# VH-VL binders against q96il0: the designs that were tried, part 273

Target 1, 167 residues: q96il0
Amino acid sequence: APERGAERRDTAPSGVSRFCPPRKSCHDWIGPPDKYSNLRPVHFYIPENESPLEQKLRKLRQETQEWNQQFWANQNLTFSKEKEEFIHSRLKTKGLGLRTESGQKATLNAEEMADFYKEFLSKNFQKHMYYNRDWYKRNFAITFFMGKVALERIWNKLKQKQKKRSN

## First folded at step 9 (VH-VL)

Design A98 (framework fv_ebrasodebart)
Fold by OpenDDE, second read of step 10:
Structure A98 (fold): chain C 167 residues (1-167), chain A 120 residues (1-120), chain B 108 residues (1-108)
Amino acid sequence: as target 1 above (167 residues)
Amino acid sequence: QIQLVQSGAEVKKPGASVKVSCKASGYTFTDYYISWVRQAPGQGLEWMGWISPYEGYTNYAQKLQGRVTMTTDTSTSTAYMELRSLRSDDTAVYYCARDQSYLPKGHDYWGQGTLVTVSS
Amino acid sequence: QAVLTQPPSVSVSPGQTASITCSGDKLGDKFAYWYQQKPGQSPVLVMYEDSERPSGIPERFSASNSGNTATLTISGTQAMDEADYYCQAWRSSTAYVVFGGGTKLTVL
């Protein structure tokens, strides 16, 4: 049985957002859309007195963002590749070239492309289901830690008020 | 492995014609455009034109219009470039190159080059 | 024909960062390609579509595009990086390919 050479899946490069927030920023910044994922990256502010819970929340948000960036970068790459292959295959089947006589890129009509979209969605349905599941899990965890951080902040404010009343 | 193998060096007189071959292997020949690029001694790269092996479409640099003809033989996966009315300034290394996509945007694989010398 | 302008030469010490620029009209609307050519060898694609690396190209190679200027950056330049570098663009209107004049990178 000839060993089917593992097609090295061209993994989308981890798009290091070239967006650098101002050094004196005291808040989160939203960057421009990433060229691969089309998602806007968030640069999270790190407080000087970050609590362990705040740090954990920040890390979870960052990891979730990276996860989302990677997923959509890969998905967009796959989509673009498969779309191109579909167009080429369909044009060949029709006996058409990849270019018109005028040198313009040959295109398929909207009906033909609708077939591609249906097939693509069908093929990737399970992948999208898993993504959605994991998305909810991650966001639930983030929300939970947001609540914990909020409670911690309230508690610290109350302690400070008590100390000021005792002096 | 993808390879482009070109014909050997040529010496021509002014006014003559030269035909350089480029045999492609390791991929589907009709799926990619072939470009030709030349380089005069000590000079930069000059694009000459491209051919689509599938459609047979060609596009030549304006400077070479009327003097250059690009052809392909799909049965042998070979591209040809003919340059006519040779001049001394046509002395160069001639490269065939595979375009990276179905569009002639960039070149991911190159032949080894063919030296064409035009001398009186 | 639109001309891509490159500096004729760039010199860098080993371990330093080399930057090669390529400027041209309407380059901002098109992907830049970069080629390395060593003496007596065929050109090798080192960067495509502004910032993508082919397989086998070291991570020290990077590219960026800002407006009408593309830049090839080589971080931690090595002696083996000494070569001629060419930028290349494609014109969608004419389907012409255009090369820059080339830059000789010397590692001192």
Scores: ipSAE 0.031, ipTM 0.569, lowest interface PAE 4.6, mean pLDDT 86
Fold by ESMFold2-Fast, scan of step 9:
Structure A98 (fold): chain C 167 residues (1-167), chain A 120 residues (1-120), chain B 108 residues (1-108)
Amino acid sequence: as target 1 above (167 residues)
Amino acid sequence: QIQLVQSGAEVKKPGASVKVSCKASGYTFTDYYISWVRQAPGQGLEWMGWISPYEGYTNYAQKLQGRVTMTTDTSTSTAYMELRSLRSDDTAVYYCARDQSYLPKGHDYWGQGTLVTVSS
Amino acid sequence: QAVLTQPPSVSVSPGQTASITCSGDKLGDKFAYWYQQKPGQSPVLVMYEDSERPSGIPERFSASNSGNTATLTISGTQAMDEADYYCQAWRSSTAYVVFGGGTKLTVL
């Protein structure tokens, strides 16, 4: 199996795991959780008669999904790495080994781990605040375009009714 | 007036490191990712990576991983790109460019470019 | 992973329509962007989100993106349009950015 990214056949730029909906799907599909972000990817259905505005909305939603997947994949990796470093550091301070007497991986109790969670949240406060800001701004933009698409569909339907009435 | 101003041209020997700066003004620095893009003489644009100034995480081009580091200083609205173990084929004009974090507007403003020459 | 292919050169006479293509697997599923670069200058964004024009870019610039091909169209081409043109897909805010190899537009 190739280990180098250049030989990998998966072309998803955000690191989202590949999945395939059944052929001739008529609706959006929700896949299994991504290995890295633990978020479910959505495969957007593409209508045969998709308008330019509908295409723009779909691409905007897809780009937002990829952004979100990338952020959480990185955040989960950072959390896991720092958690292990904290556990190892705390065990070293106590003069304890990395393994228990039974040979299992040594861990800290809930009270000790509370210190790590508090430190991690404090350290990442600004990062999460800016993520939330961008997440809300992205969803406001998506809502705006959803409104435009809805209005387009309403007016097209009204235009079609008027045309049938006139002809 | 939105502006990205880069540090001046540099001449380096093979094996050395270079650090290019990009000072942003006229906009909210934390609303934009900063991409670094280079262009060898007579060649096309090559993306090197991007950095999020508020998130502190980066994504680097695979070819440059292990040699490039991108950082930001939000207090001075400045982005930095350091390239290590320079080779003759790293001779290029290096650009910084902003890209909005919450809308896919593309690289709408670019720095003036920094020529880095690598020669013995 | 994406590779974007552009013709290396396109030549047109003043007033004619120039067409520059950018091809990549499933490119039409992503937003495409176009940049103009004149000698000794930084790139300038001329089209974004497939077919949108930034403020200050002439109406004669238009673009499309469908299937595997994005196209930049310059109607009534002028001498001032002579430049290198680069397409881009995948925004920096997602995972990575890829540029096409560039097309030299010559106006004779």
Scores: ipSAE 0.652, ipTM 0.843, lowest interface PAE 1.2, mean pLDDT 84

Design A99 (framework fv_ebrasodebart)
Fold by ESMFold2-Fast, scan of step 9:
Structure A99 (fold): chain C 167 residues (1-167), chain A 120 residues (1-120), chain B 108 residues (1-108)
Amino acid sequence: as target 1 above (167 residues)
Amino acid sequence: QIQLVQSGAEVKKPGASVKVSCKASGYTFYEYYISWVRQAPGQGLEWMGWISAYEGYTNYAQKLQGRVTMTTDTSTSTAYMELRSLRSDDTAVYYCARDQSYLPKGHDYWGQGTLVTVSS
Amino acid sequence: QAVLTQPPSVSVSPGQTASITCSGDKLGDKFAYWYQQKPGQSPVLVMYEDSERPSGIPERFSASNSGNTATLTISGTQAMDEADYYCQAWRSSTAYVVFGGGTKLTVL
């Protein structure tokens, strides 16, 4: 059977689509983890008769997902860059090459890397605190609109019931 | 009251750089992105980029990538936009505007604008 | 590059309804915003999240966003509404923000 509706596609930080939604799906679909953010994207199903309130909820959920993916993609790239720089700096200070005898990237032991993790987390503490604040505020808003959609559906059921009795 | 106050008009020669400031007051600075939007004489609004006050992450318009840098100083609640390698077609009024980081409410407050004229 | 298209100008008589369109591929999947700009002044947000009005914006302003087209509607248009109007959408894949080319509303 042909697809019954179009599903929204997610994109990587570079602006390209990363996963394929199921062709016959009439529900939201969860994809594999994004390469950059390591978060699983959600494709939102768009109903044929979507109400304005349902559309607003869907747009808010999609905007929140894109914001969240961008934040973590940027954070992960920053982490990787600073980690590599830290390793190179420490190896150079010790008079060691950037490669092992086997041609692999030279690394520091876990004990030495603990300094980097501690510094990175400390430096990014305030950023993560405000991210958490925004994350909770966004999810509160989504929950609020989910409640409004639920009430709209209940009211529509009651209207239909009353109309059937009036006819 | 909520206010965004920008630095004064600038006259620059082609090839120079300009740095415009935008001082925020009356709200929690780190709860908002700051967008920079320019408008050439008699033309429309052109978005240049935004910066997240708490994250420090920037997203620049593709046309300006490599020429623009946006920064913030949270201690003074000030956003900055530096545009390099100026051309005559960079002559415009440059605006800063705030946009909530946690909800997509749009640019509800704007600076007064800074006229940057690029000519010899 | 993402593009939002607006008519360059719209003219109405006082008291008539003005309609300003903003068109873009799948614009109805994103939130749309509208700004009013009078000569020599900064833009003012008049509509956000497709159809919401900021406090202080008259009830005669309304908006919609569906498919490829967002529309700003000003009913009972007054001389004071004469201005340039810009639509905006959030487009994360190209830029965080995209503005339409603007529409000059003339009340004659």
Scores: ipSAE 0.638, ipTM 0.836, lowest interface PAE 1.3, mean pLDDT 84
Fold by OpenDDE, second read of step 10:
Structure A99 (fold): chain C 167 residues (1-167), chain A 120 residues (1-120), chain B 108 residues (1-108)
Amino acid sequence: as target 1 above (167 residues)
Amino acid sequence: QIQLVQSGAEVKKPGASVKVSCKASGYTFYEYYISWVRQAPGQGLEWMGWISAYEGYTNYAQKLQGRVTMTTDTSTSTAYMELRSLRSDDTAVYYCARDQSYLPKGHDYWGQGTLVTVSS
Amino acid sequence: QAVLTQPPSVSVSPGQTASITCSGDKLGDKFAYWYQQKPGQSPVLVMYEDSERPSGIPERFSASNSGNTATLTISGTQAMDEADYYCQAWRSSTAYVVFGGGTKLTVL
């Protein structure tokens, strides 16, 4: 019975990394590269006494990570698809089949593929510009909240020291 | 300009065969797939199948398996659809359409249609 | 074969927004292809690949998908938009194409 090849839904799954850190982890954990985005997911540690600012920072980091995972998963899928279509088209133009006489997948040379990469980059230039813009905005926000959290921690440490000196 | 020009209307008897042609122009014929779609009077669109213009690979709707044959002639940039064992319910306008991509996913250009009437 | 379900008819007044839905199970990879067909004419592609417009299609045409439902939206509907509209899907596993039953859009 021919194994019904599992219909690989090439839908970039919503980037919930199936990576589960150890339950007793007290720090951020970096997972293996995601198979679609090739980005390593980070599981953020949640402290028992997380402040509202720390929580906000963590959420912002999580949202940014999810956004980034989704972007690159989609981009990689698009790239792979267009690359395959390009190869197929060029082989047809050359009067070549998709397989060589030896039964191997026919490929294009590096020069021909360079044309694909150039065209792909040109076509996606605006998309990448928007990505970069949004990436900077998100990271700026993260950095800003990191600063706030740092200040909060300093302030809390100073208050504790004053209380210890008064007792 | 991209154009698909189909052969003229046909009147056939039940049990006969019909062969409709679709001449393509304005693009590289062998790079694309051609799909065939029919529409019975007052009904919706029904996909019949597709053919790869270059490789000659075909995929037919299950309902039409054994009765339909699609072919291409790359030298004349022409696609053909033959439907055999015609029945009254095969009365329809038959369209050829170019697939938008290198895969037969959607149809960006259509022929003008060919009316095939099956009557006793 | 998977069947795409469309409402048989939609009526709108000029200048209003028309929405045509297309629903189906196991639609494959992409099903947001939309065609306009006027009486006695060949179908015309109006939307492809979920939300892209071919050249020459007015900006008032848009498409979206949510789950197993695709929606064609025509903003500021005009009398010239009166036509039959068909959704279409492609199934990656079989490479079959499936059309919806069609929706007659009437502009009142």
Scores: ipSAE 0.018, ipTM 0.579, lowest interface PAE 6.7, mean pLDDT 87

Design B1 (framework fv_ebrasodebart)
Fold by ESMFold2-Fast, scan of step 9:
Structure B1 (fold): chain C 167 residues (1-167), chain A 120 residues (1-120), chain B 108 residues (1-108)
Amino acid sequence: as target 1 above (167 residues)
Amino acid sequence: QIQLVQSGAEVKKPGASVKVSCKASGYSFDSYGISWVRQAPGQGLEWMGWINAFEGWTNYAQKLQGRVTMTTDTSTSTAYMELRSLRSDDTAVYYCARGEFYDETYFDYWGQGTLVTVSS
Amino acid sequence: QAVLTQPPSVSVSPGQTASITCSGDALGDRYAYWYQQKPGQSPVLVMYYDSKRPSGIPERFSASNSGNTATLTISGTQAMDEADYYCQAWDTSSDHVVFGGGTKLTVL
């Protein structure tokens, strides 16, 4: 497998922008919005003494980020492709050219585009419902492990304080 | 070292039940799920279901709903899969595999497998 | 319910590139995972999250997932790579794990 550093530099699956944090990063980094998903990626700092629970939380957050990036990149690409196909089809049906007299891409008015949006939302309703269910599951997992990590840190701090009081 | 160690081979008559165990070691048991996957002789992999080791939540394959029960014992870090009303077409190697805390999962570590033979 | 379709067999000569495809609707919005199974052994995870390689898996293994088709690629195929390969995804509509039918890779 690739080393952790190589994996850490690649936050997104194939087909989305790669985001690399600066060499001297000692904290989490927030990158620019991905051109396809329109979401900002987060690069997570890995402390030298990361516990197994902290590692699991970080990996779960990284995996959820990559899942979100993939979902929205695919959704946005599908939307853009189908929108262009719809526009070209309607313009062809009306006997209009694909470009205006000024050389810009020809567009449809808001009333005509409403048909596309209605069809797209209807067609993708089930997909979005399943996305919301999975997003909910993932966020509950993250919250659960955040709680475990917090309890672990509290317990470790209490153990250290007990040792100091006994000395 | 992460390991999943399963119970030994079983030979059963049709209509009997079988309970296979899977003992986990080397990781925080309640932080992961366990899935069961079976493989009939010469056939592919078939997912049977998943159990969360912390809450005991389960998600079973529809084909097996009503015949399968998955449980865990956190004190021994052991997962169990019980299959009832056995038929000859239940003859398979049964694997336990470590997965994520929730049921949308992949399998990073597998047990060695348990052969269950159902014959008259 | 959802199916993942793999070719039943793929044959390559040593040193050639093997490509194993896995197609199904589930792959359009879900990660692909790949497992290698040698005779008499448990499956071993060889690729996860579409294109990531677990520790211990040789660099000659790579994978991608585009549209509804995931591909496992083994470059410079060796005799030791001879095995059955299974793809896996999550089927959102049935709320179940789904496996491909498996591909027998033969290295002759």
Scores: ipSAE 0.016, ipTM 0.582, lowest interface PAE 7.9, mean pLDDT 83

Design B10 (framework fv_ebrasodebart)
Fold by ESMFold2-Fast, scan of step 9:
Structure B10 (fold): chain C 167 residues (1-167), chain A 120 residues (1-120), chain B 108 residues (1-108)
Amino acid sequence: as target 1 above (167 residues)
Amino acid sequence: QIQLVQSGAEVKKPGASVKVSCKASGYTFESYGISWVRQAPGQGLEWMGWISAFEGWTNYAQKLQGRVTMTTDTSTSTAYMELRSLRSDDTAVYYCARGEFYDETYFDYWGQGTLVTVSS
Amino acid sequence: QAVLTQPPSVSVSPGQTASITCSGDALGDRYAYWYQQKPGQSPVLVMYYDSKRPSGIPERFSASNSGNTATLTISGTQAMDEADYYCQAWDTSSDHVVFGGGTKLTVL
């Protein structure tokens, strides 16, 4: 079995790299691409008077980010692992070593790699379909809750306006 | 033909540990996760935790954190679940099941179950 | 911990429609999944992603998820459908899988 990185063995459930936003940020901050998922993480600002609805929206966005990064980190590692296994098996079948005379990893030509890509996409077709479906559902939910938060803020402004008029 | 085959029934004393195995076949083991779900006699399903087969990322039910450990061996396509400090209320059928994602997981294939009996 | 509430039992005559509900806050923004378990057997996935049916599951099985309530519907219920049914969802607040308490479907 290939050795997974030492860092990954002790990783929390999300399995993704952590990043730190600039100090004293009062807004959402976008970080550099994660090493494994290649996605840019967002650090969400938490206001002091966050409503339960705003908290639900923020948590949904954070969990969607964790889900998205987990999916792509796993997908990228699976792709790399299966790609290396495919290359090694084909080189052995040809009676070739795993490294060139220069010490570089031996590679297959584009036609041989096309077979791998076709097989990998076919094997992962259902997983990619579910990812796309879940991505759309999560974005719909986020948009829906963003709308609710917007309406809540409008309603609160109307309440404050009414209170000022009555006072 | 996708199949998960679990180890046989166990009888343990309170305070002991049990380690159940789940051998996968018919798919690329490293591309999926394995969840463990238990069911006490006559009771419902209780999720215990999830492990990604290749990365070894884990997520355990909070009531079992500190007592449960999940591991995998990719060379044998086998997942393991060890439960420590056993109590009589840990008596249950323990299932392994294949999941796809860290969250929003669902279980498309299940092992046959392993009965663990904890009695004094 | 979030809870998914199911009726403990549902009874239906052969050929009639059975309806099993599952309610909980988690279902408001998470997918519902359904499992069938017959005595002495492992659970079997019968519905996933709210309303999708796995290959091999009869077309008489359908499901929906609206608001905080998911519903599993079995049309033209047959004796072979007699089993315990469990719903499942992801609990966003605890970052964990949660199962409903289960519903025993009796076909009389």
Scores: ipSAE 0.000, ipTM 0.456, lowest interface PAE 17.7, mean pLDDT 81

Design B11 (framework fv_ebrasodebart)
Fold by ESMFold2-Fast, scan of step 9:
Structure B11 (fold): chain C 167 residues (1-167), chain A 120 residues (1-120), chain B 108 residues (1-108)
Amino acid sequence: as target 1 above (167 residues)
Amino acid sequence: QIQLVQSGAEVKKPGASVKVSCKASGYTFDSYYISWVRQAPGQGLEWMGWISAFEGWTNYAQKLQGRVTMTTDTSTSTAYMELRSLRSDDTAVYYCARGEFYDETYFDYWGQGTLVTVSS
Amino acid sequence: QAVLTQPPSVSVSPGQTASITCSGDALGDRYAYWYQQKPGQSPVLVMYYDSKRPSGIPERFSASNSGNTATLTISGTQAMDEADYYCQAWDTSSDHVVFGGGTKLTVL
């Protein structure tokens, strides 16, 4: 990650978009897409009787969401910066102005932009591979803790049945 | 009317820090970059860096890397430039200027300048 | 890093044409911009995108950029045009703005 990312406004706050969950929700809530990452954040419901295992799973999912949001926000910003630089460089080479007669930003045609997209994808290939590797590792851990929570809930239901029968 | 209004003159000792402000008005602050340019007495213009107003992206001149920090406050439409570990050769008039693009930026509006004197 | 070279001074009589050059490798593939600075004042943009004149700048001002040399031309130079002139370009290799050293225009 570039050192400049630490000074960027969109990476300085948490990796989760600002949003308000539904009033008195008893379930997880999915928010609108983040402006920079284009990913929808999840607001996790916290039950009054949350077990330590449930808390650990929830925090792991929240941490993974924040990591994921930050990665894609940074990637999208890098893309936008390099795209703008490429377009301006090509317009200068062609002897064209940076703005149209209407005052809007000048753009390149799809054929010219194809070269930029190929270059961007190529130089970011290794970075995306590492992201995928880490994404799999995080999802494996989440699945593991989901299994533990499921077993805990089954055990608690069995114990609750026994207590209700003895009352 | 588009205006950039800077804070007043500062006198500092070597090793101190200075923070200059630049208040923008008359345009959509978040849509532009703010560059900082300095000019030592009798010398030419020296670019220090730019900051994107909304995103907070920064790009600093190599010779000032590690000593300069640029920030913005969109709620007050104000840009700030802090220079640390001041030396006598940092004595200059410091300008803020508006730019439209990341690259190929040019400065259509300038602040009035802030004189920073570093003396011992 | 890239350098933009300007003559330190140019002298011209009132009514004559002044020509100020700016040379550097960056100008071969990037736009030139020009600023006028009078004593005690902030710089003022006088030319952008090689040859475009901002609103409020007299028609006497024109500019071009050919090869690695940009030129600012002031036709029928007036006493009020006496100032320091700076060229500017973007240096792609360093991702930095670069200014020329400045040219003092004297109108005698």
Scores: ipSAE 0.000, ipTM 0.485, lowest interface PAE 16.1, mean pLDDT 82

Design B12 (framework fv_ebrasodebart)
Fold by ESMFold2-Fast, scan of step 9:
Structure B12 (fold): chain C 167 residues (1-167), chain A 120 residues (1-120), chain B 108 residues (1-108)
Amino acid sequence: as target 1 above (167 residues)
Amino acid sequence: QIQLVQSGAEVKKPGASVKVSCKASGYTFDSYFISWVRQAPGQGLEWMGWISAFEGWTNYAQKLQGRVTMTTDTSTSTAYMELRSLRSDDTAVYYCARGEFYDETYFDYWGQGTLVTVSS
Amino acid sequence: QAVLTQPPSVSVSPGQTASITCSGDALGDRYAYWYQQKPGQSPVLVMYYDSKRPSGIPERFSASNSGNTATLTISGTQAMDEADYYCQAWDTSSDHVVFGGGTKLTVL
């Protein structure tokens, strides 16, 4: 991965990952990480003779991917914005500048930063619970449609085999 | 030395689009924001938006949302600002400027400015 | 949305102290920044973090931010200080950078 500016990392906030459900299906990520969400997109192959059911499954997967990308892009942006705002607000309240005498970015002590992280996690707990709920619903729907597509393919193969046996 | 060098002056007709470039040198491009600020003849400074150089995160002034797009190319250390559906009141000198912080950004280095004239 | 209000012009004689104010709700919670712009030139940062002076800016420049009003002060004003001055702050309510309308400093 290319080198990124340390303070502009496109990374998940501390603790956010613990609210993500385990992936029930394995996807190969074939694209580079998205700048906003830090998630790799999956490019879906479109077969020449895609059935309507296969098309519905593919679109559901694409829509779910886009929803997931948007959620994490917004979450990462919100975290970075609120973190900077918190730090600058506290430094101004203390009468301190944003840089030290050595030219380094001024920072808060670990205790003050811990308070920010706790507030951020608490504030976003309900949002992450709804994300997990919707993530499970979407994965259930995808699994259901995968089953339907599999059954359709088996049925089509049986039809062709039956024709060969009859003639 | 740290420099921001912008593309040359442009003359456009109403309804056209313009894309201004800003090439950075002398610092780690990916570690900073680039803001775009314009100034109509005889008027004050108007902030248009900023972009994070590496992530490509943007924040646009509300009155320009839908008409402006900011992008970067980290391989060439260049920022771009495209303004669409140009009107005569878009005639201005357009500046790029380096910012350090997300919400307490101030502009320590500025480009030389690009005059965009919109006339029939 | 948020507005930073500056007087449109200030006139002083050489050697006098010039005072340029910038008022707005954003300044109560946010830092003020100041820029000098001479005709045909790009703006130049002259003050940051309310009261800090960048390297290369003369000591006669100083600034403060109290309540909702930031003030740029130029003591012993010289002809070379004649320029437009802009204040800037972050507007938390709109999540945007806001500039003051600018003050033309004339040194007669």
Scores: ipSAE 0.000, ipTM 0.470, lowest interface PAE 19.9, mean pLDDT 80

